# VHH binders against Uncharacterized protein C29G2.6, part 2

Target 1, 179 residues: Uncharacterized protein C29G2.6, of Caenorhabditis elegans (o16887)
Amino acid sequence: NKQCRDLLQCSIQKKCVNLPVLSKLVDGKNISAEMYDDIDKYTDYGCIFTTGCQDECNDCPLCLTSKLQIVDILSGEKSSAECPTLMDCALKCVAESNQDIFQINKCLRQDCAFHCFDGSCPKCSGFITRVFNQMCAAGNFRQKIKGYSGPCYEMFHEIVRAKFADRFEKNGKTRGHSG

## First folded at step 15 (VHH; framework vhh_7b2m_4)

Design s23 (from Ff with S101A)
Fold by ESMFold2-Fast, scan of step 15:
Structure s23 (fold): chain B 179 residues (1-179), chain A 119 residues (1-119)
Amino acid sequence: as target 1 above (179 residues)
Amino acid sequence: EVQLVESGGGLVQAGGSLRLSCAASGFTFDDYTVGWYRQAPGKQRVVVAAISSGGSTVYSNSVKGRFTISRDNAKNTVYLQMNSLKPEDTAVYYCARGYSAPWYEFDYWGQGTQVTVSS
């Protein structure tokens, strides 16, 4: 699927790729045909959404529909009906950490894949599951991909924090929620 | 049997508007992502817009700000409102249903509806 070549090329330039999986690539023309069939294995969509390549994503059907599903999952109520285990697991990490940001970060970073993706959500399988696993396990990539996991991890963590703001405060806020 | 039937295409002058409809049957419409693709003669079929079961929407760069996708679950119908049409929007437009499990790929397609934009 050539529509996603520009996305893959952009992701290489922005270092939004799984470098341990990719061999050395000089340019987009040296990318094997099989990589376009499995582009989601090599592309970090969380990184793309935070550091660049968003325009290239909009012209790649795999990325565009992945973006749609991520927005649906993170926006709340309706997406939780389709992926209850994913949402319940993320919520459990927040609830069980007793307002301790360090413990929430530890829960999401170290075991998120096993807690949140036990295989029970067929609509969240495939590359969308991989995107969330990459975001949840962002800390595990720090040793191999310098600068990668920080912004992606913080983006995911801030989304979770914003969604459940009331659970992070010693004193609850009455209003101040934005759609 | 899963069916998607497009309508609303036609000939329109540049700067004009058209609203495409996609009537779905044979599946639980409310549970599925539905998208619009288009294909010009001799060209690859490309994505235009998609709407999730939750109502979230995404658009390709070429149509962002001009096209609006929406759905009416009571009528099992998806719409594509096309404004500020350009000659380069001339194509056959296809409605497609996403996979039930890996919904990022589209598994059922309509027959298409022709849109022609004159200069």
Scores: ipSAE 0.285, ipTM 0.718, lowest interface PAE 2.9, mean pLDDT 64

Design s24 (from Ff with S101G)
Fold by ESMFold2-Fast, scan of step 15:
Structure s24 (fold): chain B 179 residues (1-179), chain A 119 residues (1-119)
Amino acid sequence: as target 1 above (179 residues)
Amino acid sequence: EVQLVESGGGLVQAGGSLRLSCAASGFTFDDYTVGWYRQAPGKQRVVVAAISSGGSTVYSNSVKGRFTISRDNAKNTVYLQMNSLKPEDTAVYYCARGYSGPWYEFDYWGQGTQVTVSS
């Protein structure tokens, strides 16, 4: 719906989604559960939820629900071998913020961002994106008889159903590159 | 226009101390993470220390216990107190601002200040 229109537009404009690839996957085919793994591969959920489209996501009930489910999964996570100091800091932010995503974001910005500076996490941005993508992808493995039951399920279905390829094609802006 | 201006570099003997300053202008200083990087000739730029808008600090392993980063929000200034300096600390030191959007990106850098530590 209209509440999620700005999120879809933001996701395209900030290049959180590989639109050319996604358009080809959607165009002329029914989407099966197996195809969702491919589509998730071309979607940067970290960009949608935090770095690119945070405000638009928070105004979209489907996106906000997916974000909160990811927070719940993250709060049960332990230190990562890839970026242990950053992960420990992020978990502290989750624990101290009553799982409120706005307080978690503030805590991450004020108390965790500088761990990317200490040399222990040289690919800090890539790590955050991979964490969110893995949380979404893990949910997709828990297929129900009619599809996904993962944390990104509802938001992803809205993107596919909205035919955003058709929407942006009307504006002549679907030819670009993925980034 | 956003500006970061480093000062306080110079020549010092091993075991000595130096205090670097970074004067910031053109943005709301209090809202940003700021940090210090250094680059020795022929090597890539490496983080030294950073301080968040909330006052939390981190240090690279090579300087932990010897260097102290601090900020004065009233003066829009970041400091790096360098103690027990070693010849391997010789480098150009850069001040950097963290991007206000993505929490892990730097968008502005100073011109750098040379620090030379003699044996």
Scores: ipSAE 0.005, ipTM 0.257, lowest interface PAE 11.1, mean pLDDT 66

Design s25 (from Ff with S101T)
Fold by ESMFold2-Fast, scan of step 15:
Order: sequence, then structure tokens, then C-alpha cells
Structure s25 (fold): chain B 179 residues (1-179), chain A 119 residues (1-119)
Amino acid sequence: as target 1 above (179 residues)
Amino acid sequence: EVQLVESGGGLVQAGGSLRLSCAASGFTFDDYTVGWYRQAPGKQRVVVAAISSGGSTVYSNSVKGRFTISRDNAKNTVYLQMNSLKPEDTAVYYCARGYSTPWYEFDYWGQGTQVTVSS
């Protein structure tokens, strides 16, 4: 039942995720699209998957399958049908980034992460919610966001909604397609 | 109904080899990641290896270089070739179906097959 606890602990200890900075980002502020851009600066995916916590990642099924999916995408293999819209977006990021992992990660976060919250990939949304639940429990996050009264673990979803407000509204009428 | 059935476990001496098989049914096998887990007596279940729909493979640190995961999509079967077995590899081995997405874990499990490595 604690398969990924060591990964979370490692990510905090190695500063792969800067929880104090993330908690300061939300304290006393309105939820805004800018918060989404700022959190990307304080999550080091290379640290989590390779340079800092690779051993803990390899022993965490969630992290191991995430590495496996990234390897498949980078090798040009077709992604699972489970989340086709998200996977089509991810493949576009790989194709347009000249195999630069930093640019791929930026593209995935900025252009594709929205699909975890648009109903096209419920499993992706569930995982993000679980990660944020653990961050809320482990960090010193406070629910001092102006105009927000929900639980800490829903905060990230509201930040995503603010960032992609135009895409959520568009998808309420017609679904967006890979471009 | 999703089913995963493990076989090939048994008793083997340290330094020996075993090949486990996992027969899958009830889903589009080719579209899913499949993994192997193990649970030693008195310990939690831990991941051993996984293979994607595209054939890419990953291994836990304790088995890297000794175990090989492979799949036969025509037979809806995943294999785990276990070489240079150690007493520490003694466990019930489970096959699991996973989502081939970057953000989800395994959702269906087999019944397990016992592997015992004597010294």
C-alpha cells in the first residue's frame, strides 16, 4: 500500500518539488492562469525520473509506467487508446520539439495537461488529484486563496481551469481536435 | 470480464532460472501495458517489471540485468524470464494490466504464482 511513498519522500528531500515555494505561490492570492506557469518552474521532472530519485521511481508503479509511456512516445510507438486525445497531443509535442526533452515537457504541460481535466482522460485526472492530495498532506499548503473556499486537493484543478478557461468553454460546445 | 492467469512458478535452487507466463483475456491486449509484481512473505507487493503496448520495457533495481519481460501479442501472453535467482526473489508473482498513460497505475490483477528459491 506504500509503493510510491519513498518516491514522494525522495522528491521532497532532493528538492525535485519545491513545496515551500509552491505553498507561498498560493498563499493570499487569487487563483489565476499565472499560477499554472509558475508551478512548472518548481517541479523538476528530470530529478524525479532520473538524476535524483530514479531508484525510488523504478520501484513505484505509477512512476515506472510514466517513464515507460515517455519512452514509447520518444521511440515513436503509438500510445494506448485509453486516452487518445491526450496521447495525440503528446505525440505532436514530441514531433515538434526535435527530441529536446525540456521542450517536450514544456509542450506536454502547456498544451496537453488540459486533457486530464476535460473528461477525455478520467484516469489522468484521478492521478493528478491523488498527487495533489499527497502534496497537501505533506506540505504546509494553506487554503488562503482569495475567492476560493474548496479543499486543498481541488486547488490545482481550479488553477488548471483558470489557465485553460477558453478551452474548457470551447469544449462545452464542441470538442477540440489535435492540431 | 478481464482475466489474467499466471503460471510457471515453482521451487528452484539459487542461481537457477524460471520462466513465468501470464495469459490475458477479456480486453484488447495489444493496447495495454502489462506488468509483473511480487509479494514476499510479510512484505508489501512491489513492482518487478513492465512492458508497454509498443514493447518498451522497464525494470525495478533489484531485478535489472537478471530478469527479462517480453510479450506475444498473437497469444495475448506476457512472459517473465528470471535468471540468476536469489533466495530474496522468493515471493508470489502477480501479473497486472496497466494503463498506457503517463499518469496511471495498474487496475486488474491475476491470482499469483508462487516462486521459491532455496539456497
Scores: ipSAE 0.101, ipTM 0.572, lowest interface PAE 5.9, mean pLDDT 76

Design s26 (from Ff with S101N)
Fold by ESMFold2-Fast, scan of step 15:
Structure s26 (fold): chain B 179 residues (1-179), chain A 119 residues (1-119)
Amino acid sequence: as target 1 above (179 residues)
Amino acid sequence: EVQLVESGGGLVQAGGSLRLSCAASGFTFDDYTVGWYRQAPGKQRVVVAAISSGGSTVYSNSVKGRFTISRDNAKNTVYLQMNSLKPEDTAVYYCARGYSNPWYEFDYWGQGTQVTVSS
């Protein structure tokens, strides 16, 4: 009935999230560029999607869609045909995180999100890109890139590119280097 | 551009069944999560079920165990099989491309199909 507001209340009660960050996401208010950098650090996705808040998540479109994307990544089935490099990275996150959904999401953001923007997955359906699309669609994301006037979802590409500048430079400067 | 067309709604008695269909065009259907939402008069549109490009499914609590979502990628169609229908299932049912949130311009919705469950 209250949709994502019930999820917010549950997340506060169960201590799944940094309240200011989740409040921006659920309420559809703009999220600053600084807050975006910390969203995964202060959000326990496993707690939100399962532990104590499963029912509230299942009735919140943002949460249900995000949960579905994580389930696809965890399964590894068929998704590898869409974005093989991203899926290989995601499966490594699953294997190395003892199936802890929070650790998997942290690994996905820190180690795998780059693959959505390196040309290996033009139709990126990775969790972090899906979350950004939901934030953008809900009006949660405030533009911080000077001079940008394009669609909101393209702004995420520029922000991710800036955050992973070292990885983009490595691809350009280091010819097939493997330490 | 993107188009979604629902069909299969109607009047049915409590305990009955209906199968809804959603025909999609204008995008690469196989790549997208697609879902069903419903809206009762005077209420917000709420999620019912969704199916990913990989075939994984999720359901809202009110329909879990009674409804089944499925897709046929060869026909660009998603289905919602509704069993054990209750009067509280009465609503307009909408098909949605799930790549974005239903609150915003990135959402694509069908015209809706009316489901009325009589007691």
Scores: ipSAE 0.147, ipTM 0.611, lowest interface PAE 4.6, mean pLDDT 66

Design s27 (from Ff with S101Q)
Fold by ESMFold2-Fast, scan of step 15:
Structure s27 (fold): chain B 179 residues (1-179), chain A 119 residues (1-119)
Amino acid sequence: as target 1 above (179 residues)
Amino acid sequence: EVQLVESGGGLVQAGGSLRLSCAASGFTFDDYTVGWYRQAPGKQRVVVAAISSGGSTVYSNSVKGRFTISRDNAKNTVYLQMNSLKPEDTAVYYCARGYSQPWYEFDYWGQGTQVTVSS
């Protein structure tokens, strides 16, 4: 899909993907299930879906489906003992955004992010990261080994493949090298 | 490239005031939480104050009522107004941008500005 190629270009240009670090991780190695967890670690999905590449994501069906699923999960969450103030704040952002993930992300940054460092939610990063990683990475390492893949996992695989495949072709028919 | 540049530090007498400024460039400033940290000699870097993109603020217990954080999104600038300064406020003060993901960590830091309070 050509629109998803535009998303890949945007993700690199806006530094939503830490490409120099990823290049070193995959360079000279076969891509394995362990490596997918490392790729997830160096990808900013908030940047891809909202602040960096919103238009390109909306034009890529795989990306659009992924971000809509995140909205659905947030809408279904209940407050928890782990981060009750953050959860209540996040649910309010979802309820008042008409499922616009850019507005949700902006609301989270405006009204909710400070709970991460005021001492009210020391597990803030773990909570947010779990939500996004479960949805985008389609579960953990063991689920990936068992052949399960979700929309975000497929998008990631395509990003990695497109970037590095060109290194093994003679005529540069893929976006694999700069210069 | 992301850049944060602090200014306004200096030497001041106990009971005095200083205003620190942090000029940001290379990112969409209005979408990020921005904060001030400080590090005294031989100690860990600790949070002083932070401000969300919507203007919500948080302060460490040691500075509540004395320091005020604010931001000017049109100028891509964060300020820390420090009043009633004490010798224990002596430290290098750092401006930091909050992570877009995960949401609570700071990923870019300024060079720091020295604040020295004499008694």
Scores: ipSAE 0.000, ipTM 0.180, lowest interface PAE 13.0, mean pLDDT 67

Design s28 (from Ff with S101H)
Fold by ESMFold2-Fast, scan of step 15:
Structure s28 (fold): chain B 179 residues (1-179), chain A 119 residues (1-119)
Amino acid sequence: as target 1 above (179 residues)
Amino acid sequence: EVQLVESGGGLVQAGGSLRLSCAASGFTFDDYTVGWYRQAPGKQRVVVAAISSGGSTVYSNSVKGRFTISRDNAKNTVYLQMNSLKPEDTAVYYCARGYSHPWYEFDYWGQGTQVTVSS
């Protein structure tokens, strides 16, 4: 909605969503589940939440609560004694990433994920999955499309729609009169 | 069943302070995100601040550095400490419960408490 319009505009202008114009992606109205899997790859969460659009994010309830969700998940795992080595790793990622959500995700998956398989934290795969799947990441979209119509789904749908609207306007200009 | 009751609103001079309280009942308070929204006359409702079950906080740009959100899980209560109040802070303030999963969306609202800041 209107509260988040400035965030959508900022995300497009700052190129926080680098959605390549694939020859097969023409319809922005009905986005398939497979396309949502790819949105996570074309979305710079650090740009949206911190480096590019921080001010717009802080005024958009969807974005503000999404930031809180990541922080809450990380803080929740820190308070647990179940996986101390994983939690120390995750806290180091947070401390060294200057609250850049993209860098935190990269650090968690590249530097901390091996703790799931070395026997130090048998439940750590759930932690890593929760950090981003709950943030409207690609894996989460498939489940939400089927039974949920919340702002996270709407936000990404509107970003995709706006990107394709820009493409359609450019295409209309170059074709000229039909007859 | 789920209920949120705000209190602490009133009339205050510009530059003054107020502390709002939100008493929660009917759910496991400790497990939920709670937030504050406000609505000025003739305007849409906008987010002010939110606090997670773990105690992490976020603020809108208009109140960052002036307002502080906190919670007391033993009392099932959320607080909004408002400092350096400005006439543009005049609004009805609402407490809201957020979904615990998958995204923090607010679905239960209190009755609201009026805050009026005079110049």
Scores: ipSAE 0.012, ipTM 0.506, lowest interface PAE 7.8, mean pLDDT 66

Design s29 (from Ff with S101K)
Fold by ESMFold2-Fast, scan of step 15:
Structure s29 (fold): chain B 179 residues (1-179), chain A 119 residues (1-119)
Amino acid sequence: as target 1 above (179 residues)
Amino acid sequence: EVQLVESGGGLVQAGGSLRLSCAASGFTFDDYTVGWYRQAPGKQRVVVAAISSGGSTVYSNSVKGRFTISRDNAKNTVYLQMNSLKPEDTAVYYCARGYSKPWYEFDYWGQGTQVTVSS
């Protein structure tokens, strides 16, 4: 989209992207979907949203979608009042990831998802399921999971359970012994 | 099978209002971002608004303050309330389902509904 080109140009002028991205553009290299993943590591979305590139962002689907996810995290899920611990975790992910949406998603998946399975927030399981289903729908993600034959979304549940196995361990299981 | 069906388009006078609907089927509606795009004659398709599964909203600059996107998960429907319509809003409006990776991609599209704003 031409609007996304305008966003990139604005971001460069306002110094909201770092030097490696500039080097790729100087060489006239096409920006592919995989390069957008890399660009998110070099892009300060806070800078874009605050320094006069907002107009270009709002008209570029890539930036608008990234902004939407960040806004969703910052404003909280509609059930945030019922899940304050998840919300605190999500906001921490945003703060500590320097507005890098891919790092935010990794943080949410690895550090926050267990709050939906430890009984503290049953309703937040919908939020985590929605995030995982969206990621699983992406063709590129499915192609990178070679050798996994189950449903893609179940893989995230397995990762969460494996990561937090000690939280789900059933202690005190009664033995078959008489007292 | 994923289906998105737009309705509510029509002819309206400048300054008027119109409400578009997008009925979704064939997927877990609550889990997906849904957006509205529009395409004017001879121009490229551009984003208008989007709403996340959590209910957060974003708008393009040309419609901000005039249009409101909303969703009704019980009815698997997304709405676009268009107020203070201008001739420049004349376009075919498309509903699209979005997924978070890659962030810019909308993978399924409706057939579109025509909106014509007379001066």
Scores: ipSAE 0.239, ipTM 0.678, lowest interface PAE 3.2, mean pLDDT 68

Design s3 (from Ff with A50I)
Fold by ESMFold2-Fast, scan of step 15:
Structure s3 (fold): chain B 179 residues (1-179), chain A 119 residues (1-119)
Amino acid sequence: as target 1 above (179 residues)
Amino acid sequence: EVQLVESGGGLVQAGGSLRLSCAASGFTFDDYTVGWYRQAPGKQRVVVAIISSGGSTVYSNSVKGRFTISRDNAKNTVYLQMNSLKPEDTAVYYCARGYSSPWYEFDYWGQGTQVTVSS
């Protein structure tokens, strides 16, 4: 899709995609849905949202739907009994960012995601499960995941936990709000 | 069967306004994201605005501040209010049912409604 090409170019320029070889494969070409699966694996969307690729995101349907999902979930959230520290952090990010999704995402990445792994939120899946459940319900996302037999949201829980495990291992047995 | 039917297009002078409607049937409307796309002659189809099942909205840069997307779940209808129209807004406008997944686009499309903006 040519509209998302500009987002990809911006992401490469801002170093949000550490793929020197892939930049040669997609440069000057349309990006197919199949290529997004590989690109998505190496793309830091938080970086895209915080480094000045905002305008390119608004012209890419895939990026717009990602923004929409995040805003929809966050605007519906209230303090949670399951994960009060995480939810209070997330709501503070929303309140202080004037609904600017790029500032919200930066705040969530830097200040809030840590609470999933610091022991303050044993049910960190609460907020994340709501995001994934909405994706699964609205988007038939599960149909594109070959070989996956469990619930759509369970797959994403495992991926998220695996991605952040190494961060806390580098800091030892940390339990602080910032590692 | 899933159907999306657009209406409200027409000829309008630059600076004018139009309101497009999209009537949906054959699915649980309230549960789906709905979007407006447009396609100018000789160009590819591009996103205009999207509205989620929860009512959150996003807009492309070219229309932000001028267009407003809204939905009426009781009527299974989505609307696009177009203000401050420019000749560059001339296109066939399509309504689409959509996915919230970062890898998915829209799976069902309407037939389109022509909008022509004269200078």
Scores: ipSAE 0.335, ipTM 0.750, lowest interface PAE 2.2, mean pLDDT 68

Design s30 (from Ff with S101V)
Fold by ESMFold2-Fast, scan of step 15:
Structure s30 (fold): chain B 179 residues (1-179), chain A 119 residues (1-119)
Amino acid sequence: as target 1 above (179 residues)
Amino acid sequence: EVQLVESGGGLVQAGGSLRLSCAASGFTFDDYTVGWYRQAPGKQRVVVAAISSGGSTVYSNSVKGRFTISRDNAKNTVYLQMNSLKPEDTAVYYCARGYSVPWYEFDYWGQGTQVTVSS
């Protein structure tokens, strides 16, 4: 699409995407749900959304609205209503992973990402879980959190906890509700 | 039947303001991202702003700081407050319903409302 040509060019020039590897994955093939994990692994979404191509992303509808979904999850604003099944799964990952952000991200990828493909959350982006891992590796999240100076994994832990705080009762118990 | 109906367009002088409304029906409004797009004569349709079901917002570079998108879920309506209008903002403005799997898509569009900014 022409609207996103500048974003594509920027992503290549700023090396936000591992183009040789990604091209090999999709060359001559239909993109399956299983292939999204590989596509996400070789795409630096932090570079695309924040440090490298922010302006080009803001002018590309697909990128701008994907960025919006990530911002909605991370900003602490009302977002649990968009995909309640996915959000409940994510909350379970937080509760069961002994507060380890890498275990939380692994749980999100392995146990929750399928909700984007099974029809329970047609609005879900399969990119969200993987963006956490990639932006952490890129260090871009560190710069976007005011006052943050700790390791990336600690920052993600704080963001996930804060974002899902509305799913907990005052004494820290999980509360159920629908969006 | 999904419908999106825009209103509030008109003629305004540079530096003026307009408020656009988009009334939605035929779907669970609260669950969807809604975006505003615009199309000038002879040009491709481009994104202006979008608002998630949770109320988070994003803006294109050309309107950031001048336009404000908001939603009223009780009224199934999304608004675009346009301030400090410029002749370059002249376009037909469209409301669109969006969702993300695995990338954002807009599947339904309104008929559009004309905004003309004179110098």
Scores: ipSAE 0.006, ipTM 0.417, lowest interface PAE 9.8, mean pLDDT 65

Design s31 (from Ff with S101L)
Fold by ESMFold2-Fast, scan of step 15:
Structure s31 (fold): chain B 179 residues (1-179), chain A 119 residues (1-119)
Amino acid sequence: as target 1 above (179 residues)
Amino acid sequence: EVQLVESGGGLVQAGGSLRLSCAASGFTFDDYTVGWYRQAPGKQRVVVAAISSGGSTVYSNSVKGRFTISRDNAKNTVYLQMNSLKPEDTAVYYCARGYSLPWYEFDYWGQGTQVTVSS
């Protein structure tokens, strides 16, 4: 609330967001699902987290922990160029999914995770495991996925394989890679 | 039952150091973000530091460079190493468990431990 007042002022002055939208973002407990579209549409998160309002964000609990979430998703070492395409894809999913955990999961699963299996990211298993564990640890994720049991990353990998079944079946149906 | 228990608070002179501990039980510790907050007399509770399940750390500007947060998953414990303490660091320090997505929200809090820094 008052702790994030400086962030609110900075975000307005730097034109990172409109005042009504930021007030809803700061009060995360009272953000309805219907408001997420407006929040993401009119918010420049890069401006808030880094170039515009980094200091003010670091003193605001909601902003600081949101920044930590993004860092944690990317924390396969900040200097690692091993999976830049996968990491860029994952950032886009987080930024453009209106903070909806199902939309983030769907985006990551359907649009990003295939990079783990096409040879572009040789060390992606750790990254995918970290991302899926973060979503699983959100508290609500498991309850919203009916009938799921076992490790969250295992189900995630199974869903990705199922989506790309045509590719996997064509490559594995015969005893040789080409068939 | 989820429980967080802080320890290590006390009286220390300005320029001194103190290490706080937060012992967690009743949940899968490794899967959660854990943070430290503090509340000075007559003021609101403010964030100090947080550490993710993956080990990433963030700090408020007032403590950056002086405080270090760390975790020991084998012991279900979070630590706050406080160096170069100042009188303005005087507060009750709280440990809190947080969700990771979609928004960070701290749902369980410890009772707090008092830190007093004399001048």
Scores: ipSAE 0.012, ipTM 0.437, lowest interface PAE 8.8, mean pLDDT 64

Design s32 (from Ff with S101M)
Fold by ESMFold2-Fast, scan of step 15:
Structure s32 (fold): chain B 179 residues (1-179), chain A 119 residues (1-119)
Amino acid sequence: as target 1 above (179 residues)
Amino acid sequence: EVQLVESGGGLVQAGGSLRLSCAASGFTFDDYTVGWYRQAPGKQRVVVAAISSGGSTVYSNSVKGRFTISRDNAKNTVYLQMNSLKPEDTAVYYCARGYSMPWYEFDYWGQGTQVTVSS
């Protein structure tokens, strides 16, 4: 969506996302758990959704609907039964963050993102894949990521896997389990 | 089968009003986000408004303050009240079903209803 490209450009111009700093974190051949923390540190969701890029967000379907979910959670509503484990995690973030949108987003990224990739919520991993497809299509983001030769949209999955390696079952752990 | 059927489109003069309806079937309507999109001739489809299962609403900048989205769960219907219509609002309007977790996406679309605003 071209409207979502305007959001990405706004986020860079308003410094909601410090792209040069983020680019330096991908210094070559190794994807590490620390990259996840650095990405989170240099992404200001309050800036993206409200103070910096509200107009661009409102015209980008993915951003507008993401904003809607956060509004529902802040209002004490459960937005979906689709991914109950992830939703319960998100509501805990709201309860523990005194309804601060910045703290909620940080909590969602650090404590709840695992549930997007543990197989319990295919809708979440599908959404993240689409977001990264759009970032990759922007060109500038992909051009600054050196040493990664796989599909750009799979890079986030590798970063999440590195971040939550201890929570993912190792190859062979469930061997022979068929009921 | 999931179905979304739009109605209420038509020809209207600038400054006029229209109310679009979207009748949903084949799924548990109350559990889903529903949105309105539009596509003008020769342009890509863009978001207009969305309403969550809980009733929270969001609007694109082009329609904020002029359009109102609402839902009636008893009738499995979502509405788009369009006021102060402009020629730039001329488009085919689509309703779409979305799921809410962790971020909204739209997976089923209606056939669309034509709205034409004359100057």
Scores: ipSAE 0.100, ipTM 0.571, lowest interface PAE 5.8, mean pLDDT 73

Design s33 (from Ff with P102A)
Fold by ESMFold2-Fast, scan of step 15:
Structure s33 (fold): chain B 179 residues (1-179), chain A 119 residues (1-119)
Amino acid sequence: as target 1 above (179 residues)
Amino acid sequence: EVQLVESGGGLVQAGGSLRLSCAASGFTFDDYTVGWYRQAPGKQRVVVAAISSGGSTVYSNSVKGRFTISRDNAKNTVYLQMNSLKPEDTAVYYCARGYSSAWYEFDYWGQGTQVTVSS
């Protein structure tokens, strides 16, 4: 949309976007929601952070709400006190991503999210739990985390099945969206 | 069913204040991020502010320092306190339930409430 266009334009202007890769993803006008799943393939997150393009995030709803969830995880009193393992993982993501919000979100989803299900954070209710609950409700979380692969994906899949067996079975029968 | 109902809009003079309310029903309010958007005449809808389930807040650059978003989980309501209003704040204000995801936007929106700031 137009609000997020300014973030993208800044990123292109500062040479933070791999245009050949992005062009292949749009395939001559095949623009779809799937492009957001592949944002890490055409974006240099460190470049966005260091050139000031991250300031355009505040006017892009997807970026702004993602930033809000990261801030909530990092600063939330209850989450910080009750989920030390998740918090340590989240801080690692922040430290290793040059504080770039796109890279932090990717790191949190791929490397930290399973801590909500391994018993180390039974009261986890922030962004990570909401993402997983929505995926489980849809009965197709494998498709929802299309870009998640390797050992972390296998670990996440097994942990979700083990910890949410009853919910996962019930959600597999539910396909409704708005009613 | 999920419902969001805005109220509190009206006519106010520049420099004045208004408080908008959004009453939510049909979902576990405490678990969701809720945001305020606005759409000025002839322009696209833009984000104003958002508040997480944990109470953390973010604001667009145009309203930072003037607007305050808050929530009352006991009443399933989110508020937008608008201070130091300017004519350029004139718009229809919408409440939306948000899900922080790179591939998923907002799944439910309210009907909107009109705010008019006279010069």
Scores: ipSAE 0.000, ipTM 0.332, lowest interface PAE 11.5, mean pLDDT 63

